# Designs tried in a protein design chat: miniprotein binders against Rap guanine nucleotide exchange factor 1 (epac-1). Part 3

Target 1, 139 residues: Rap guanine nucleotide exchange factor 1 (epac-1), of Caenorhabditis elegans (p34578r516to654)
Amino acid sequence: CGYSVMAGKAEKILEYVLETRIDALGDDISELDVFVEDFILTHDAFMPDNTVCNFLKSYYFRTPYRATRDSITDSCTEEVRCKRRVVQFVYVWCSLLRVNFFLNPVTNSFVEELFCHVIDDRKRLGGMEDILTRIGSIR

## First folded at step 21 (miniprotein)

Design TK2 (from TI3 with A5R A9R A13Q V81A)
Fold by OpenDDE base, fold request of step 23:
Structure TK2 (fold): chain B 139 residues (1-139), chain A 103 residues (1-103)
Amino acid sequence: as target 1 above (139 residues)
Amino acid sequence: SSEDRAYLREGWQLVLKGDYETAIQHFTEAIRINPDYPRLYLRRGYAYAYMGDFEEALADFTRAVELDPEYALAYQWLGMALSALGRDEKAEEAFETAKKLRS
């Protein structure tokens, strides 16, 4: 249906944001590019919050594609990178919406869920310390 | 500009509160002041989309890409609006344009 097509395209935009725009972002909101800001603020027209959260969750647990001979170390690094991107996205989302982010039960519950996942992953993955600090700062 | 961002943020607070009509009026006034800023049309277009008025959303997204043919995000949402209106062929063209601009 038309809705499914639109939702799919919105997810592609979100994927694009995560893969190409998030890594360049710092902690300063003033450094946020127009593309990321507009997506975060306006996505609700075609992609509801729960869909965004579900996609982010899937991306968080994304296993790296092994296109070639990859070392286990490289795979782990990529795994942590995906997790970092998700947490950074949520951080930016929270920064932009402020109180509206926490008043939304969907995003509020997602942060708690994500926090639990980060705690669990910190026990088994290296490089998760900064991610835990970041998610903790918005909880 | 910083002023444009202020307009955008103020208008978006209205959207976040669910006051779409006031938001549309706000963006309309902002557009009157700065008619050549594509992002204002994008934001107003979204407000229309929230209300289910995809025809007006389409018009705003179209204006946005006319003002900035390199505005990938606007092409993407243009495609979505077109899709919502059942104009699948044109929607696909917009999606492809957006894809090319992002690549």
Scores: ipSAE 0.279, ipTM 0.678, lowest interface PAE 1.8, mean pLDDT 87
Fold by ESMFold2, fold request of step 23:
Structure TK2 (fold): chain B 139 residues (1-139), chain A 103 residues (1-103)
Amino acid sequence: as target 1 above (139 residues)
Amino acid sequence: SSEDRAYLREGWQLVLKGDYETAIQHFTEAIRINPDYPRLYLRRGYAYAYMGDFEEALADFTRAVELDPEYALAYQWLGMALSALGRDEKAEEAFETAKKLRS
């Protein structure tokens, strides 16, 4: 048991949200997934905002690898897919909390940092334009 | 229904202000009106858990999964509450159910 086991269990639900629920969302959050809404609005009791932001940062910088020749382009698209998932999650999070997202210094600082990372990655990765548009709409 | 969503939204506003005691009272009143809506129990259980009242949170998360056995998030939070109470065997069962539902 212990702290590390419990933290790993909470991170698994966030990973599931990123990989399954976030990918299924469209541009219009009026049809928001109840699971995503409930997670965002209840996680704070079990997984503090800074823990969520640290996990999101780690996930954003994942660099998946495959050995085949075609997998180098697949690795780039999977890298960008991880970044897209994080930005979409933050977009939904901000859309639910509105001004309260920015009044919280943890989440406010994270979105500012994330925006800078997206700007930098656009300089070196193709396929970042939709991600840049989405993070820019957060302000 | 629109009334159910209004109760969730109003309770959320109290949580945002940090007024968890009033949020719990609000969710309790909403549950008296609609006792079969599992999201109300998830939200009240959350408020109890945030305040460290894990026995009360456990009861609410248990009710949420009884009302909706496919509610993976409710099983996840049930497991977290059980773990906080030192009920590790039952917590692992809840986490495994949540994992199964996510697959």
Scores: ipSAE 0.496, ipTM 0.818, lowest interface PAE 2.0, mean pLDDT 83
Fold by OpenDDE base, fold request of step 23:
Structure TK2 (fold): chain B 139 residues (1-139), chain A 103 residues (1-103)
Amino acid sequence: as target 1 above (139 residues)
Amino acid sequence: SSEDRAYLREGWQLVLKGDYETAIQHFTEAIRINPDYPRLYLRRGYAYAYMGDFEEALADFTRAVELDPEYALAYQWLGMALSALGRDEKAEEAFETAKKLRS
């Protein structure tokens, strides 16, 4: 149970990263947030990749609230925001690990699964075009 | 800082390749040059953790938080290392400190 407890604590850090750090990130990895970089590169010591992916999937489909920051912009819905954060996180993850990301069957499979979900969500949600472009650039 | 970041990444690539010994040497040399940079201890501590040496990891994480008492991530991994060593009470203290620093 010790490992399970550690994984739980790591998930809280991941949630913190998604909610407070990811939105401000640009495309330049050289200027990446120190906290985000350290987490992505080093999490495997205490949190396996499959656990990270499962959490990201859960976060991607998180819809407890239908609140919007801007009622006239679908991309500002909380639902789309969560999806964008997950895809952006995966983009950064891929950018940092490069070939090691694609050689990992867990992360490779997750990208494909996420891509399918983004395609499906684009059919029903506004503001998904940029998210689709981003996930497509990872494949 | 950009140079430091590049050096950190170079060392971490060694960890990703499974060459923990060389990675530890890499970070150790960096620490010799810059002994007051807490992030170096964090990375070396992770390398130790990857190879299963949680005692050395604990030492490095401890040094990191001594150098930077507001280093939330270091407290988090300090707690995890303590937990791996069965020191649950101290682990919880570190986790709580990390949580407070994130809020």
Scores: ipSAE 0.314, ipTM 0.710, lowest interface PAE 1.4, mean pLDDT 87
Fold by ESMFold2, look of step 21:
Structure TK2 (fold): chain B 139 residues (1-139), chain A 103 residues (1-103)
Amino acid sequence: as target 1 above (139 residues)
Amino acid sequence: SSEDRAYLREGWQLVLKGDYETAIQHFTEAIRINPDYPRLYLRRGYAYAYMGDFEEALADFTRAVELDPEYALAYQWLGMALSALGRDEKAEEAFETAKKLRS
């Protein structure tokens, strides 16, 4: 038992947020989903920031739908959706923490890395423009 | 409500400064004003848990779920506090409740 076991349990909550809560969020932080806000502002007692960033990176690169050859279009849209969810989560996280997000070297380094991945992915994937705009607004 | 959220934001500024003891005092005062707002207990319980005070955190997360039995995150953190205290069967019950509420 220990904190690493608790971090693994908390990853299921982060996955739940990404799968069910984040798609409905817009730019208006004043009406943010209270579950998302509370998770972001309380998670570091149970799930360190580097664990969150590692999970987000893993989720960003997911191919969550096992496609047959005939279903490849669904696989591409699911891939972009995973990327959109991660960038939206980071956008909300930064919006809540403001300068403290960038003063933390873990989260600051992660957003720089994520921005580079979004730029690279735009070269090969359609539907990345809103994602690029969103991550660019964070920097 | 917007007033209730203002209390949460003020306490959060103290957390961002790393002043968890003052944040706990702030949340405690806000609870005296509005003892039925479950998110205040979630935030104070979080501050206790961050400092390793898991019995105090457990009490606050328990109050949060008593006030709002639909509060899946509060059940999740309740389970985490119980697990930190070595109460694994109760922790799994709390995690299962949180899972049901998220489905």
Scores: ipSAE 0.420, ipTM 0.785, lowest interface PAE 2.5, mean pLDDT 83
Fold by OpenDDE base, fold request of step 23:
Structure TK2 (fold): chain B 139 residues (1-139), chain A 103 residues (1-103)
Amino acid sequence: as target 1 above (139 residues)
Amino acid sequence: SSEDRAYLREGWQLVLKGDYETAIQHFTEAIRINPDYPRLYLRRGYAYAYMGDFEEALADFTRAVELDPEYALAYQWLGMALSALGRDEKAEEAFETAKKLRS
């Protein structure tokens, strides 16, 4: 399958989107970043949903040693920042696909899994309150 | 606009179904109406790439970048398409181009 050949490149694209495009997103989807939207809507051409979700999961659990620091955001740990980015991405994904997001068993299952992780992380990490609220709003 | 996004999605569904010609026509008509919308060029270019018309794909991506330099990322999409088609060398070229434009 072509997906295996492109896995590394696809992950880099998604990583780029997460690291450079997600933090500036607001709640107004009418002004949604073009690249975020295009990735969400077109990724099936080069990576399946489960691969996207798997990468998002791995990104969610990135340690501070692997996280890219942003000089603009000092209030949250890098660990929490990665988690926030993933949840925000999923929020946008859900907002774009709406009912189709939940009709897809892959994304539907992933959001539930992610929700559980957020709950667990809230117990041990500060700054997870808004993340929990956001992921809760998706369900 | 919401309507524009819906139109883009409709066109891309054609691509995903393998109906590249209809998709290209779909985007071409939209470009005729709105020639300054870079996303249309991006989508059409990607469709061309899947169809194997890399010359037209490059032209569309170039136009997208001219309209909005942030569309350097479009070459990432081209690279992905090329990789999917087994054109690894061309894919790497596209990725490198994207990297240069982001620098």
Scores: ipSAE 0.411, ipTM 0.755, lowest interface PAE 1.3, mean pLDDT 86
Fold by ESMFold2, fold request of step 23:
Structure TK2 (fold): chain B 139 residues (1-139), chain A 103 residues (1-103)
Amino acid sequence: as target 1 above (139 residues)
Amino acid sequence: SSEDRAYLREGWQLVLKGDYETAIQHFTEAIRINPDYPRLYLRRGYAYAYMGDFEEALADFTRAVELDPEYALAYQWLGMALSALGRDEKAEEAFETAKKLRS
């Protein structure tokens, strides 16, 4: 279908959610941000799930760098923040879809892949413990 | 309101079952009860778009942005529907509005 070129436009919304909306979300989705909820529940008309998962994987592995004052510490913190944002997004996505998240082979496979990445990253990065707990609660 | 959120959740359950025609009928009835709630138009427009009915989706997303001109996601999906219909200049206008609202 023709959703691939439109998916590039929708990726900007997903990036916006990760950068600006997802950090404020807690464990209880009953108070979920309306924008985040509406995006998660309507995106698949315009952006296939595998495209979302590929973008999330790319975002998970970002290694951003800020202008120096505490640049090495800030870089590690920002790397972990990107990982936390992706895992939080997937947590919300699973919480909204429940059983249907796992019945979908694309999203089910992605969660397993993401879990493996979190385990590997915990071996080299501090601050991954809450992220590991969160992804483990999904599985 | 809490009633408006209930209509959204009920329609969403139909979408999860893959019953988009019934979900559209549900959202249509909810809109007759509350015609000024933009999220109902966003959800019905989504269901139309998923079925490939982009003219109907365009009409609903247009109504959603008329009701809430500050809601960036509605402009984004409006642009996507316009693009699907080959109306690229109008689609870019909608995308730029969505971008402005996100900044």
Scores: ipSAE 0.476, ipTM 0.808, lowest interface PAE 2.1, mean pLDDT 84

Design TK4
Fold by OpenDDE base, fold request of step 23:
Structure TK4 (fold): chain B 139 residues (1-139), chain A 101 residues (1-101)
Amino acid sequence: as target 1 above (139 residues)
Amino acid sequence: SSEDRAYLYEGWKLALKAFQLRYRGDPEEAEKEYETAIQHFTEAIRINPDDPRLYLRRGYAYAYMGDFEEALADFTRAVELDPEYALAKQWLGMAKSALGE
């Protein structure tokens, strides 16, 4: 019960990071959000790497509800936004852990998986080019 | 202030280095870096004792050194300063668990 509660809280924190902190990050990682850095350095106590990756994957494929036909464009934009946030988070994660990120089979395999998904999504979604460039830069 | 931010920044860099060292399986070297980080955070706290983030970071360093008593104190203070500080609350729980509380 205690672990479940902690895991739930950790997931909420990660979601908060993705939704409120990641978009503000630029290409200059020297000015990273302190909260994001804190999460990346401390999550292993609450959320193992595989759980983080699974959450990110779920977030990546998050599709907003399409209430009307006219909202399809907005839904697509939001879909791409979620994908961008995940890739940006992974980029930051990689930048902090450096070689350790790639030596970890969990995170290493996740990058490869994510890369494949980005390639596939680029075929059907607009605005994925920069995302592909970013994920490609950390392989 | 600029002074406490400087200590915070340097402490954070050291903590990051320590984290990486630990990740590579060099816990002894990591401990040295955490100790240095703790010194920086301590100075930052001296300058700005009301910043909960400083306590979280110092507590984190203590925790990864295995000093959960000091970590608990820091996390407690962080939560006292900001009861909605999610990360501090999480680590507070972890520290309590580590101490059998």
Scores: ipSAE 0.315, ipTM 0.665, lowest interface PAE 1.6, mean pLDDT 85
Fold by ESMFold2, look of step 21:
Structure TK4 (fold): chain B 139 residues (1-139), chain A 101 residues (1-101)
Amino acid sequence: as target 1 above (139 residues)
Amino acid sequence: SSEDRAYLYEGWKLALKAFQLRYRGDPEEAEKEYETAIQHFTEAIRINPDDPRLYLRRGYAYAYMGDFEEALADFTRAVELDPEYALAKQWLGMAKSALGE
């Protein structure tokens, strides 16, 4: 009922975080964007962990090959950007929850799955090395 | 600013610990950690009463403890301070629903 309607709004908020806030984050937790922290702290009321992980996986695999100004170089850059945003979000999520992230079997399994996808994507995409380093540091 | 950030960070870590205690089936221990987190958020608010994010986080802790009257007050204050705060508006709606409004 009411929570289901709010879950749809939560997915739009997560998309906003990925596209606007996550690129501005550094590695210093004391400088973390309060909006991103607030979403991570509160999402479970609106969006269960499995739903968050499914949305992140969907976003990770976006393939933007169609645009008014079609260009293979622009498409590959945007594809890698989507992957970078997801890995950075997961990095922040793990950094804030620490051991508690890994005690949750849903999020723990998702990190392992995502790591495997990053390894596979490195075989075909340039610009994945910083992403691989970041996801590897989580494990 | 630095002092209110320190209290906010300590409160946030305790709220995250409380979340994991709920997940592990220790709701009584989780409640104790939420209570301590609320104390830290309250001190941060005393130092910086105009930051809407402090009210969101204290309201979140109240809501997870079932204290929806207190949560509603905090979420209302957060929206008053920043009417474009999407998360605060979403939580305000949830608190109103929980209170039958």
Scores: ipSAE 0.204, ipTM 0.541, lowest interface PAE 3.8, mean pLDDT 78
Fold by ESMFold2, look of step 22:
Structure TK4 (fold): chain B 139 residues (1-139), chain A 101 residues (1-101)
Amino acid sequence: as target 1 above (139 residues)
Amino acid sequence: SSEDRAYLYEGWKLALKAFQLRYRGDPEEAEKEYETAIQHFTEAIRINPDDPRLYLRRGYAYAYMGDFEEALADFTRAVELDPEYALAKQWLGMAKSALGE
């Protein structure tokens, strides 16, 4: 299966985008990172939409931990950061595709699923309010 | 510089339109837009031949049209101009795989 090998390599590029580029993005698309835009425009050659969505869901639920005996509070802060990165990526993705994002059943369903996860996570995690506002603006 | 900026802007606008058409399931219309985008990127490259992003973006258009030998040449040039360009390296590998190299 040639797709899965190529999708795995593109997965590392997507992870790079989430880890290093997405945090610096604002709401103004004239300030959009060209690397992020190029990845979003071209990912379908390596990662079908459902593969991207599956990776984003996996990343959304990560609970990063430092090598030291980290506090639970510090772990929750990093957990929320992963969730913020995914929601910001989806916001940019939707902004570039506009109506076409919602015409695709895969990406449309993923936004609704992600919205439900954000609502659930707000019940147990502090710092989710800006994330909820962002995902709600996509709906 | 004003002329090369105009070619880059128009090529990118057409590539974005082609990207949106592919998501809508109109690959034949997307291919037409990629062909026109390639024309604009080619003119931008003629004016500014040292910008790796121009080669990367023209390479994308070639690859989406199945023109992998042309794409390989462009991705190779982009990596030569910027060896730390992760997307260009990924696409270079894809183009080589498509050609059996």
Scores: ipSAE 0.158, ipTM 0.527, lowest interface PAE 4.8, mean pLDDT 77
Fold by ESMFold2, fold request of step 23:
Structure TK4 (fold): chain B 139 residues (1-139), chain A 101 residues (1-101)
Amino acid sequence: as target 1 above (139 residues)
Amino acid sequence: SSEDRAYLYEGWKLALKAFQLRYRGDPEEAEKEYETAIQHFTEAIRINPDDPRLYLRRGYAYAYMGDFEEALADFTRAVELDPEYALAKQWLGMAKSALGE
């Protein structure tokens, strides 16, 4: 039962990573953020890969709503930003694990599923081209 | 300083190698790499004893080897040095749970 409580805390840590640390990363990951690296390499002790992937999928499909004056542009930008964060996280995850990322059927299947979602979303959302390029480079 | 950062980087490089060996299914060889990583983190701690990252990463190595008493001590120190480091708190809780405390 203690694992259930730890999983909930782990989801909040992953959300923090996506919203704060991942946004600070550029295309070059050779000087990776220590917190992100630590999370990716140690999360299996308290958050199994399938739980991570399920959270990432839920986060990918978030549609934040803002009732502010600039909500139209910000709403579309925020939706795409959530998708960008997930794809960037998976890119870093693959970069750290290398071949072991693809030998794991859970993470390998998730990347293929995510790629299909990015292709579908490009049909209706502007700003998806960089995201498509990034996920395509993982395959 | 640059000396403690060199030991931190070398120790983390060895821990990363151990992580890969564990995933490949060679946990006994992984333990040898963790032991060497611990030596490097320990030397870095001697040089810079108030950097929470050093204790946190040495604690990881201890925990993955199953040495939870040593890991608990290191995670406790990391949280004392930086009470806002959420991942250190998470690992402190995991170490306590592993020891039944």
Scores: ipSAE 0.178, ipTM 0.567, lowest interface PAE 4.2, mean pLDDT 79
Fold by ESMFold2, look of step 23:
Structure TK4 (fold): chain B 139 residues (1-139), chain A 101 residues (1-101)
Amino acid sequence: as target 1 above (139 residues)
Amino acid sequence: SSEDRAYLYEGWKLALKAFQLRYRGDPEEAEKEYETAIQHFTEAIRINPDDPRLYLRRGYAYAYMGDFEEALADFTRAVELDPEYALAKQWLGMAKSALGE
């Protein structure tokens, strides 16, 4: 009955948010992006929380292809950028839901899993300190 | 300006209230709160009838209560107001599917 089509379209919307909207958000969400707010508040009809978390995990681990026009350091910067986007998305998601985010076992468990991934990645990637601080503030 | 910030703040409060009502843990309380959220969004629409996200959010509340005819009307209005509103289009498709259209 069309959930596979709806889930695929919702994943494109989430990817759009990560690629185009999330980088402009700072620590202060009082001026939250309207598109991001609408997605977070309405997504669960098409994209269950576990599906969102699985997509975020997939995006977190992306290793964007290094183009020959990029500098040598750009591949690490692009990898860290994907991780920053996911953690920022989760930060905004938690900020909107507050206690309800942690009462949901799916999203609560995902934050713990994501925290562990950030700790592991800090062992091999530079530029993870701000990301670790952000995910730690969620937990 | 302060008027623009007040408008955004009220929209934020409405969205957050409706969302939090959906996530509270008592089924009887959740239904009463969905009904109250619908009344609240209806008043917000009276104040700003051209904001597609208000129709989306009222439509969401209707959909959670199983009122898919009412939800379809609201999602249709949201898409009419902003044809590029991907979330409203997604919800419109869901409501049509629920009604067998």
Scores: ipSAE 0.200, ipTM 0.494, lowest interface PAE 4.5, mean pLDDT 75
Fold by OpenDDE base, look of step 21:
Structure TK4 (fold): chain B 139 residues (1-139), chain A 101 residues (1-101)
Amino acid sequence: as target 1 above (139 residues)
Amino acid sequence: SSEDRAYLYEGWKLALKAFQLRYRGDPEEAEKEYETAIQHFTEAIRINPDDPRLYLRRGYAYAYMGDFEEALADFTRAVELDPEYALAKQWLGMAKSALGE
């Protein structure tokens, strides 16, 4: 169906955002990437919030370098990077929607779920402290 | 230029406001804000007619107002200016679908 096709394309766009745009964002997001902003503000046309959250969750737990295997140390670093990207995306999402982000039960519940995952991951992965701080700031 | 950026910025602020209003279930007020945003984007485009981003932004506003004819035109222009513009292509498809094409 047409919607399914569009949803698939939207997921590719979201992946593109995560992989190419999010890392460039600093702590001060006053000058937000226009592409990221556009996606966040318009995705509902082809990708509902729950689908976005599900994708982000999958990305959060993504095994690094699906096509190639690197060293264990590189894999760990990439694992944390994926987690950071997701949390940063959610942070930007929250900053744009503001109160509407928390009034939405989908996004509100996702933040709590993600927070729990970050807490768990901090116990086993290095480099999660800033991620925990970031996700904690939007609860 | 600084002038087109100013219009873009103001327009997008209004579009963001409109989005939030729509999200809260106030589509009528959202429409008013989108209309004003469109005016700003139009001025930005007048100043910088070769920026695909401007067409995309204006196209969003048209689409959310339900004006898919104008949205289609803008998304088409955006893709013409940048054939690799993923969001423009995505929204172009959406606009075509909305119009039954």
Scores: ipSAE 0.428, ipTM 0.739, lowest interface PAE 1.2, mean pLDDT 87
Fold by OpenDDE base, look of step 23:
Structure TK4 (fold): chain B 139 residues (1-139), chain A 101 residues (1-101)
Amino acid sequence: as target 1 above (139 residues)
Amino acid sequence: SSEDRAYLYEGWKLALKAFQLRYRGDPEEAEKEYETAIQHFTEAIRINPDDPRLYLRRGYAYAYMGDFEEALADFTRAVELDPEYALAKQWLGMAKSALGE
């Protein structure tokens, strides 16, 4: 159906955002990439919040094998990079929606879930300290 | 310019407020806020008529109000200005689908 096709395309856009746009973002939303902002603000009609969260979760847990397919970086670094991108995306998302981010049970619960995953990963992966600080700042 | 951005951001603030109102079960008040948001986007477009982002965002507000005819027009213009604008193309497809096209 039309919805499924459009949802698939939206997922490709989100993947593009994570892989090519998120790393360059700073903490100030005034410096936010216009493309990223547009996606966050206008996705919900064809990609509902729960679908976004599910995709982000999958991206967060991407294996080094998939992450390093076209990369020369080590598996550990690439794994942490994917996790950082997800947390940064959520941070930007929260910054743009403000109170509405927390009023939505989908996004509110996702932050808590993601926080738990970050805590667990900090125990086993190096480079997770800044990620933990970031996710903690939006709880 | 800074002027069109001001209208754009104010428009989004109103749109977000509308979202909250709709979520809480007040669609009538939400509609009023979307209408005001659309006015802000319209002023932004007046200032910068060649920015496809402005049409995308105004179209989004129209779509949320259920006005898919106006949304379609805005998304069409956005794609005309930037044929590679992925989000505009997505919304254009959605609007067409909503209208049975």
Scores: ipSAE 0.418, ipTM 0.733, lowest interface PAE 1.2, mean pLDDT 87

